# VHH binders against ATP-dependent (S)-NAD(P)H-hydrate dehydratase, part 42

Target 1, 310 residues: ATP-dependent (S)-NAD(P)H-hydrate dehydratase, of Phaeodactylum tricornutum (b7fxe8)
Amino acid sequence: MKTWNDGKTIAIERCVLPLDASLHKGSSGRVGVLGGSARYTGAPYYAAMASLQAGADLAFVFCAQEATLPIKSYSPELMVAPVYSASDFDPVRLVDDMVNEIGDMLPKLHCLVVGPGLGRCPLVMKAVARVLELARSQQLHLVLDADALYMMSLPVYRSSLKGYDRLVLTPNVVEYQRLFPKSEDNNGESMEDASDEELAAATIVRKGAEDRIIVDQRQVMSCGEEGGLKRSGGIGDVLAGTLGTFTSWHAILLDREAVSTEDLPLSCWTACCAVKRATKRAFDDKRRAMTAPDVLHHLGQALDEMTRED
Below, E stands for the ipSAE of ESMFold2; O stands for the ipSAE of OpenDDE; V2 stands for 0.75 times the mean of E and O plus 0.25 times the DockQ between their complexes.

## First folded at step 18 (VHH; framework vhh_7b2m_4)

Design y8 (from y1 with E99Y; at its last look DockQ between E and O 0.92; V2 from the best seeds 0.00; counts 0 for: pae E 2.8 > 2, SAP .71 > .668)
Fold by OpenDDE, look of step 18:
Structure y8 (fold): chain B 310 residues (1-310), chain A 122 residues (1-122)
Amino acid sequence: as target 1 above (310 residues)
Amino acid sequence: EVQLVESGGGLVQAGGSLRLSCAASGFTFSDYTMAWYRQAPGKQRVVVASISSGSYTKYSNSVKGRFTISRDNAKNTVYLQMNSLKPEDTAVYYCAADYYPLFSDEGSYDYWGQGTQVTVSS
């Protein structure tokens, strides 16, 4: 178990984007969040806000029309766009419009977080799959969480991201088992020949009391930071958004040839440390009353403390 | 300096055709969604057509099937081919550019041209 202090020097050097007052808006990270449905509006909000609190300049939310007003109402800091409507019964139009609208934004993003509050509508999943293919073709960093992980558990979608090394998955223990079933857990959905090869190139953040960073089915590092004693809803979304920022920074630093793709796990680890520290602070403050907004509130402070020079 | 300069407007008879051009300079044209707006006398400015950086096109219902928006990134120019013109198409037509079109309110584009008059006579 590594704590932040154990890896601080290298993490700051390789994962944290330096602050620069001369930079234009957006230069410190543009994070997209693809999520939010008629049913789920909080999850994409938490992810998007987390990305901002972590230090991204801009957070974009692509959501259902029905989710747009609620999400906008949560915060004026988010850029929110409807990309489909749940009341739209034209499947071709729904998918094409969604893909085209989001597709046009992909080149302008450093990272796309997919899954928070996305739902499991088959048409939406079809559209998202096409978006993911576009993103991959453009070498866009991806963070998949929640319903996107469910999507990746389906063979038809899992294979589309084979070999993609700018991919972060954030499963909990149950989701991890679903994605990587052991021979003994051959539930009916596990293709007998399902090789773990499809997601071998991905960085997996297995969430838990101790967050584990896994690459090619091997744990490469773990977060030893202490979190809160309470597991509240939305903390996973906060982590997804925070990862969005750090993956954005990774993308920016890659572009500068300052880092390599091999540093992505370290970026993920750093994000985990930040969220754990924020959660600890939030818990210490509110104890049993702690909720996701409290974690968001402490996220910036946690990161500042992590990155300040002694 | 950012500039959008419209051209191609004028007087045309109903049923006729016009082709508007908008020449852009001062920004990375290929990264922007380009749109045509029009404002008739005494009416609000409304979107007519848009074309994204990926060449995805949208049209208002009033012009669908008659107007075609296109772009030439090599020339930094967006076009509006207007066919089967009607008197109700009479307006000042404006070229606009937006970097984040999905997140902009109608009329909140980053850059605007000065407009070109289109008059369709009966």
Scores: ipSAE 0.626, ipTM 0.822, lowest interface PAE 0.9, mean pLDDT 92
Fold by ESMFold2, look of step 18:
Structure y8 (fold): chain B 310 residues (1-310), chain A 122 residues (1-122)
Amino acid sequence: as target 1 above (310 residues)
Amino acid sequence: EVQLVESGGGLVQAGGSLRLSCAASGFTFSDYTMAWYRQAPGKQRVVVASISSGSYTKYSNSVKGRFTISRDNAKNTVYLQMNSLKPEDTAVYYCAADYYPLFSDEGSYDYWGQGTQVTVSS
């Protein structure tokens, strides 16, 4: 599969949550974004807003105290709350408080997106690692991007997600190489290390001109949809948030026994197609002037056109 | 219909103890954060203690070490054990519940009780 038309029929059937309501239908997706620091407020906004524009019912942002006002001011549609303070940093209580604050919300989410604007403070990463373990224990779907991918490159954090198959990683080429370094023996053959085995069950979205969907070191599909000729910061965050929505829909459909766990890669592929098509629309409209907000603007319409019945 | 019904208030001497109860109905109690608020005469309503769905507790500085919040999900009831009471603890105590408490203003919880009076005499 290369373009949306190649996989449209099965993707609509297995990955798209219908808009219709029934007696037992509830929310159309509840996505949490764990990210945002005193320095980086835009990334979690793009991810959370992309989740809403892709069709999630609710988007929550768990961020540093110092990021709450900026992110709230970007849009009234986001539910934003602090989970630690960089200026009132108490290392004794930070990990436990953050874990407990977020932990109450985890059963109420369909997906947690972790990483956009998170930063690399060691104590915050320690707290986030505990949140990831708790999320796994509740079988919550995870999308890891940005600084959460950096965390997965560190052995101490990587091992906690060994074998977890409700897990999506979104590396670019450089991040992918850090996550899956190839080693060779004296004969030039690859030597597997524990890092490769530990994340074998995850769905990897390796981003690029063509997005590759990889499971157990095997490419299972790819998205070759045309995007745009301009690279804009923030599009990766838009993809992370869009993945948040499609993994949420996957979780809902899985709970209804309408799909199986083998369909998560297709959900990720569908999200990639949506973002590429939204980017193409934004680029055709704005050319050199395109920025990430333009992609957000087109995301809902691109998805509607992709899923429209005749 | 959601109902939160407080009980256990009354008059007590300084240094004494009281135990407040809040019986809940009309919602899935175990999914909600429960809290106790109080409002002293002429003052704004303020949080006293909260207990999350996972039983994580928080206390205001003014009651920490003296009050204990707990919950019994089998009985849909939240409690506030109030020890070493002081005259400044005199207030109407309200039970409150919220599904997304992390994102709510303190005065914006989903459900509120009618309150129970606690009076601590000098």
Scores: ipSAE 0.402, ipTM 0.739, lowest interface PAE 2.8, mean pLDDT 88
ESMFold2 (binder alone), look of step 18: mean pLDDT 90; pTM 0.915

## First folded at step 19 (VHH; framework vhh_7b2m_4)

Design z1 (from y8 with L102M; at its last look DockQ between E and O 0.86; V2 from the best seeds 0.00; counts 0 for: pae E 2.9 > 2)
Fold by ESMFold2, look of step 19:
Structure z1 (fold): chain B 310 residues (1-310), chain A 122 residues (1-122)
Amino acid sequence: as target 1 above (310 residues)
Amino acid sequence: EVQLVESGGGLVQAGGSLRLSCAASGFTFSDYTMAWYRQAPGKQRVVVASISSGSYTKYSNSVKGRFTISRDNAKNTVYLQMNSLKPEDTAVYYCAADYYPMFSDEGSYDYWGQGTQVTVSS
């Protein structure tokens, strides 16, 4: 499957949560975004807003205290709360405090998107790793992007997600090579490629001109939908948030026993199609002036047209 | 149908102790954060202590080391053990519950009790 028309019937059947007037608030997707630091506030906003624009009912942002006001200022639609302070944290208690704050929310989410604007502070990464372990213990679906992919390139954090199949990784080409290395240039290899095996159950969305969907080192689908000629910053965050919604819908459908775990790659493929189509619309409208907010603006209509009954 | 019913208030001498209880019904107690607020005469209602669904506790600075919040999910009850009481602790104490407390404004909890009076005499 290369374009939306190639897979539309199956994707709508298995990946799209129907609109239903009898649903309760939050029943159509509760997406958390763990990201945002004193330095990076836009990325978590784009991911969270994309989740809403793709159809999630609720989007939560768990960020540094220093990012809360900027992100709240971007949109009142998001539920934003601090989980640590870069200027006032206690290094002894930071890990426990973040885990306690976020951990209470995990059972109330369908998907946690981790990484946008997270930064690479070692202590924050240690706390995030503990959150990921807790999320796995509750079988929460995870979408990892940006700095969370950097974390997964570090052996100490990678092993906690070994064999986890409710996991989506969203590397670009460079990040993919780092996650699945094919060279021994830095002092040899183990007798087994434990890094590649550890993430073999994950669904990999390798981003590019065509987005490749990879499971167990095998490409199972690709999205060849035309996007646009301009590669604007923030489109990756829009994709991460859109994946948050589609993985949330997958989780809901799994709980209803309407689909199986083998359908997660198709959900990811569907999200890629949506973002490519939204980008194409934004690019046709704005050309060289296109930015990520233009893609967000078109996301809902692109999805409506993709899923509309003709 | 949601009810929060406080009990255990009363008159006590300074340095004494009281244990407040709050019995909850009409919602899934184990999923909620429970909190105690208090309102002194002529003052705004302020948080005293909270306990998350995962049993993470927080205390205001004025009560740290003297008060202990706890919960019993089997009995749908939250407690506030109040030791070394001071006249400044005199207030109406309210039980509150919230599903998303980290996103709520002060005083915007989902459910509130009617309150129980605590009076500390010198």
Scores: ipSAE 0.373, ipTM 0.717, lowest interface PAE 2.9, mean pLDDT 88
Fold by OpenDDE, look of step 19:
Structure z1 (fold): chain B 310 residues (1-310), chain A 122 residues (1-122)
Amino acid sequence: as target 1 above (310 residues)
Amino acid sequence: EVQLVESGGGLVQAGGSLRLSCAASGFTFSDYTMAWYRQAPGKQRVVVASISSGSYTKYSNSVKGRFTISRDNAKNTVYLQMNSLKPEDTAVYYCAADYYPMFSDEGSYDYWGQGTQVTVSS
């Protein structure tokens, strides 16, 4: 297990975007969250808010029309836009409109988080697949979580991101098994022998008591930070959003030629450390009453403590 | 300094055509969604057409099939071809630019032109 202190110096240098008062709004990260349906509004909120709390300047939520008002009501800090309606029965129009609307925003993002509260509507998945292809074509950083991971478990969509190295997947144990059935023969340990060519280039954040960073079916890093004793809903969303920020920072730093694509796992690891520390703080504060908002509340403080120069 | 300068307006008979142009300067034109708005006397300003940075176009129902919005990024210009004009199309037409149009309220674009008068006579 690697703790934050073990990697702090290199992580700050290569993963944390420096604070600069001279920068314009958006320069420290523009994170999109594609998620939110009529049934699920909390997950995209947690992800988007987490990205802001982690240090992104702007968080955009692309969601169903039905989710727009609820999400906006949770916080005025989020930029929320409807990209489809559940009441739209024209499949061609729904898909095309969704793809076009989101497509126009992709060049303006540093990272797109996909999946929180997305649902599993076939039409929506079809649109999302096209969005992912567009995102890939422009080399946008992607974080896939929740229903997007389900989507990637489907043969028709799995190959869409083959070889894409600016991709982060955040499966829990069950989701990981679904995505990589051949690799987990040994109680959740990645077997080196089962190469999944389709997702080999992705960085996998396998969530658990100990978050594991996996590249090309090899564990390259693990988060040794202590979290809370309570597993509340929404923490995964918080992590997804936090990863959105760190992947955004990676994108920015990459563009500056300050880092390489090989540093993406370290960015992911850093995000895991932050969320674990935030969760620990939230738990210490609220104990059994801890919920995702508490983790969000402590996320900024956790990161500040992590990045403060002694 | 950001500038949007409309041109091409004027008087035209019903059934006629006009082509509006909006020349932009002072910002990265290719990154912005451009739109045409119009305001008739005594009425609110309404969106007529928009074209995104990716050339995705939207039209109001009232002008669909008659108006065409286009852009030339090399010239930093957005156009509105107006065919089959009707008296109801009489208005001041405004060019507008917005960086995040999806998140903007109607009429809350970042930049606006001064407008050009279009008058369609019966």
Scores: ipSAE 0.607, ipTM 0.813, lowest interface PAE 0.9, mean pLDDT 92
ESMFold2 (binder alone), look of step 19: mean pLDDT 90; pTM 0.915

Design z2 (from z1 with D105E; at its last fold request DockQ between E and O 0.81; V2 from the best seeds 0.00; counts 0 for: pae E 2.6 > 2)
Fold by OpenDDE, look of step 19:
Structure z2 (fold): chain B 310 residues (1-310), chain A 122 residues (1-122)
Amino acid sequence: as target 1 above (310 residues)
Amino acid sequence: EVQLVESGGGLVQAGGSLRLSCAASGFTFSDYTMAWYRQAPGKQRVVVASISSGSYTKYSNSVKGRFTISRDNAKNTVYLQMNSLKPEDTAVYYCAADYYPMFSEEGSYDYWGQGTQVTVSS
């Protein structure tokens, strides 16, 4: 297991965007979160807030109308916009409007996190698929989690991001098995399966007690940082959001020609380290009472400690 | 300095047509959503039409089918073609620009023009 200290120097250099007071708002990362339905409002909040706590300048939430007010009520720091309504499911209008609205924002984002609290409405999934295609066409960094991973498990959507190398998937063990059923049968060792070709270019963050970074069906890194002893809900969302920030930074650094696409796994690894450390701190503080907000609370501090020059 | 300068307003008879133009300067025009607002005497300013950076257009119900918003990024100009004008269309028309229109309240766009008077006579 690789700990933060083992990779700190290279990770700071290649994954962490330097602080600069001369920069305008948004220069340090604009993260979109596509998620949030009438039933799920917490997940997109945790993801969006995590991105801010990790160091992004702006967090945008694209959600159902019904989720807008709740999410806004959680924090004034989030920019929240409705992109569809659960009460108005005109197939043509809903999909087109959603795609157009979000589509206009894509060029202004450094990363789009998709999935937290998204739900599994077929119409919404259809729209999201089109958004993903647009995002890909614009070479936007994507982080897929939760219900977006479910989408990718469906044959109709799985091929939409084939060969896309600015894609991060964050499956847990169960989700990973669903996405890659043959790979899991081999005791976690990725075997070349034709079915995996569609997502082979993606960086996979397999979540667990030990987070594993997988590229092209090969584990390239693992996070050896100690987390908490409690597995609370929302931690996955926190990780998704944190990955949003680090992938945003990767995008920015890539644009500056300071890094390459090959550094994306390292960015993901760094995000994992940060969330694990934050979780540990949260756990040490709250113990059995720890919840996702506690992890969020400690995320900034964890990252600060990680990036401080000795 | 950011400037939005409206032109093309005037007096027209009911059923007539006008084309408004808004010339923008001082910001990256192509990245902004442009909108036309209007304010009739004694009424609140209301959105008439908007066009995103991706050329997605929206119209108020009152002008749908009659008005067309368009943009020319090369000229940093947004247009409002107004056909089948009605006396109810009489107002000061304002050009506005916003970077994040999805997250802005109506009337809270980043930049505004000074407005151009449109008067439709019966």
Scores: ipSAE 0.611, ipTM 0.814, lowest interface PAE 0.9, mean pLDDT 93
Fold by ESMFold2, fold request of step 20:
Structure z2 (fold): chain B 310 residues (1-310), chain A 122 residues (1-122)
Amino acid sequence: as target 1 above (310 residues)
Amino acid sequence: EVQLVESGGGLVQAGGSLRLSCAASGFTFSDYTMAWYRQAPGKQRVVVASISSGSYTKYSNSVKGRFTISRDNAKNTVYLQMNSLKPEDTAVYYCAADYYPMFSEEGSYDYWGQGTQVTVSS
């Protein structure tokens, strides 16, 4: 599958949660974003807002205290809460405090998106690793991007997610090479010989002009939808958040026994199509001036066009 | 339809103990954070203790070591054991419940009881 029309029927059937007037608030996706630091505040906003624009009912941001006011200033639509303070942290208690705050929310989420603007503070990474272990123990779906992908390049953190199949990774080409340094093919189609790949069960969205969906070291599909000619900062965060919504819908449908775990790659492919089409709309409108907010503006419309029955 | 019903308040001597309970109905108790607040005359309501859905507890500095919050999910009930009571503890105590407490402003929980008076005499 290269374009939306190639997979539209099966994707709508298996990946798109229908609108329904009888739904309660939160029934159509509860996405958490763990990210945002004193230095990086925009990335978690783009991810969380993209989740809402793609159709999630609720989007939560768990960030550094120093990021709370900036992110709330960007939009009142997001539920934003601090989970640590970079300027006033207690290194003895930081890990436990973060884990307790976020851990209470995990059962209330359908998907946790981790990484946008997270930073690489070693204590924060230790706390995030514990959060990932708790999320796995509850079979919570995970989307890892940005600094969470860096964490997965470190053996101590990578091994805790070995074999986890409710896991989406979103590397670009450079990040993919870091995650899979012995790969024979930098395009993501290679299979590692004689190696037990710890992350083989994950669905990998290798980002590029053509997004490639990889499972067990094999490309199972690709998104060749036309995007824009400009690589604006923040579009990767928009994709991470959109994946949060489609992964949440997958989790809901899986719980209803309407789909199987093997449908997660198709959900990821669908999210890629949505973001590419939203980007194309934004680029046609703005050209060189396109920024991530333009893509966000078009995301809901692109998805609605993709899913309407004619 | 949601109800939080406090009981166990009353008059007690300084140094004494009192156990408050709060029976909850109309929501999935095990999913909510439960808290006790108190309001002394002329003062704002302030949090005393909270217990998360995962049983993680927090206490205000003024009661830490003297008060213990606990919950019984089978009975939909939260408790506050108050030991070593001081006249400063005199207040109306409120039971409260919140689904997303980390996103709520202080004192703006989803549901509140009507309160129970605790009076600590010298």
Scores: ipSAE 0.416, ipTM 0.747, lowest interface PAE 2.6, mean pLDDT 89
ESMFold2, look of step 19: ipSAE 0.410; ipTM 0.743
ESMFold2 (binder alone), look of step 19: mean pLDDT 88; pTM 0.896
ESMFold2, fold request of step 20: ipSAE 0.409, 0.390; ipTM 0.745, 0.715
ESMFold2 (binder alone), fold request of step 20: mean pLDDT 87, 88, 88; pTM 0.884, 0.890, 0.890
OpenDDE, fold request of step 20: ipSAE 0.581, 0.571, 0.587; ipTM 0.810, 0.807, 0.810

Design z3 (from y8 with S53H; at its last look DockQ between E and O 0.90; V2 from the best seeds 0.00; counts 0 for: pae E 2.9 > 2, SAP .718 > .668)
Fold by OpenDDE, look of step 19:
Structure z3 (fold): chain B 310 residues (1-310), chain A 122 residues (1-122)
Amino acid sequence: as target 1 above (310 residues)
Amino acid sequence: EVQLVESGGGLVQAGGSLRLSCAASGFTFSDYTMAWYRQAPGKQRVVVASISHGSYTKYSNSVKGRFTISRDNAKNTVYLQMNSLKPEDTAVYYCAADYYPLFSDEGSYDYWGQGTQVTVSS
């Protein structure tokens, strides 16, 4: 297990976008969150807000119409757009409109986080699949979490991102087993299985007490940072959003030819460290009363401490 | 300096046609969603049509089937072909540009033209 201090130097160099006062708004990361339904409004908020707290300049939320007002009410800092309505599930209209609206925004994003509060509506999933294909075609960085991981567990959608190396998956233990039933032993250890090529190019952040970074069914890193003793709802969303920022930064740095695609796992690892540290701080502050907003509150401070030069 | 300059407005009889043009300068035109708005006397400014940087088009219900929005990125120009004009279409028509149209309030675009008068007589 590596702690932040063990990898701090290289991580700061390759994963953290430098602060520059001369930069224009949006240059430090534009993160989209595709999620939020009539039922779920908190998850996309936590993800989007986490991206901002982590240091992205802009956070966009693509959600159901029914989720728009609630999410906007949580914070004025989020740009929230309805992309479908639960009351209008015309297959052609819903899918086409959703794909076109989101599709037009994809070139303006550095990363798209997909899944928080997305739900499991088949029509929505169809649209999301098309969006993912578009995103891939544009070489957009993707972070898939929650219901998007469920989507990827379905044979009809799993192959859509085959070979895509700008993809981050964030499964917990159960989700990981669902995605990779043959690649894990009874003890939760990664097993080499060359047969699953569909998601081999993805970077997997397997969430748990110890977050593990897996590439091509091999653990390449693990987060040794101490988190809180309480696991509250929404922390996974916070991580997804934080990964959105770091993945966005990776995209920016990649474009600058400052890093390579091989550095993506390190970016993910760094994000894990940040969220763990934030969670630890939140827990120390509120103990049993800790909730996701507390983690969000401490995320910026955690990252600042991580990135400050001694 | 950013400029949007509308042209093509005028007086036309009901059932007639007009083609509006908006010439843009001072910004990266191809990155922006362009839209036409109109404001009738005593009424609020409303969106008529929009075309994204990816050429996805949207129309208000009142003009669907009659109006066509298009763009020429090489010329930094957006057009509004208006057919089967009605007296109710009488308004000042405005060209607008927005970088994030999905997240903007109605009428809150980044750039606006000065408008061109369209009058449809009965």
Scores: ipSAE 0.259, ipTM 0.655, lowest interface PAE 1.7, mean pLDDT 91
Fold by ESMFold2, look of step 19:
Structure z3 (fold): chain B 310 residues (1-310), chain A 122 residues (1-122)
Amino acid sequence: as target 1 above (310 residues)
Amino acid sequence: EVQLVESGGGLVQAGGSLRLSCAASGFTFSDYTMAWYRQAPGKQRVVVASISHGSYTKYSNSVKGRFTISRDNAKNTVYLQMNSLKPEDTAVYYCAADYYPLFSDEGSYDYWGQGTQVTVSS
């Protein structure tokens, strides 16, 4: 199985933004997280905080009004703002306001992570779909997880991202099967259908004991780094946020013409390695007691060890 | 050095109109959200209107339909057209600029002007 040592030379060269004493605030990644609802406040926090711990300069959380105070209370490092209220029943006002406020932020981001704790309210999903269309029109990199993957399982929302190659999807095995239903020919082989064509340009991070990086239905690489034996809620959110940072660095390097869009899968692979190594460290320390905050605690050092230039 | 300089204030009779201007320098004007705030005697400074870098506008309920905010990025200037003025509109009006206004607390914008007095007589 492929581990960090197998690919670290090219990953450091093409995926890691160097630290530089001359940088101004925001130069090393501006990650937005669109997520958080009245019921789910931890997930967007883990994603946004993971972005910072992985090296982004700024992390923004766009959430429900009802989630704002809880998320701010978890850590003052995050920039948190409400973009809708669950009590607003006017569908035109909610959608337009949310779209305009988030839309104004899109040019100031390198990546938008969508889904952690978002919920499945149809009105919110309609607004989020319009935000995704605006993000595409501005060539903003997207990382879709959790409830945003549910949105992509619905044909009305999936078709708007057809052919978009600045798109990362992070399904687990079950979510992957929902997004890319297998069908078989007479020989038991999977058959391509029109739905697969729509997301063929996306980089798919299929999560598992081995994280598989898939483009156009082909595994192009895999992360076999050892994680831990305990499944903890929130590790998926940590990965989504870490992907936010590496995707932001990819966008910065693209803008400098130092890499091409074909390097996005390697950026995603690098993020997977970082989270697996952080999880391994957290698991070795805590065993059965490990939780997502332990993984966050180890993320920065794991990444530093991976990218140490000495 | 950032400067926001308001102009166009003055004394006007109720029902009249004024146009405020705010000339900006020292930052990339086209990237910022611009806003007008006002502070009536003895009251807190409150938002009146804002206009994003993409020209999306918002208005307080007390001025909707009467005030119009606009911007001219070529001249680094934001305007507030105030029609149907009422004595309650009497205040010092401040121009403000913020890069991340969605995440800023009320009254904590990055940059502020010195203010211009608007007085509406009955």
Scores: ipSAE 0.411, ipTM 0.755, lowest interface PAE 2.9, mean pLDDT 88
ESMFold2 (binder alone), look of step 19: mean pLDDT 90; pTM 0.910

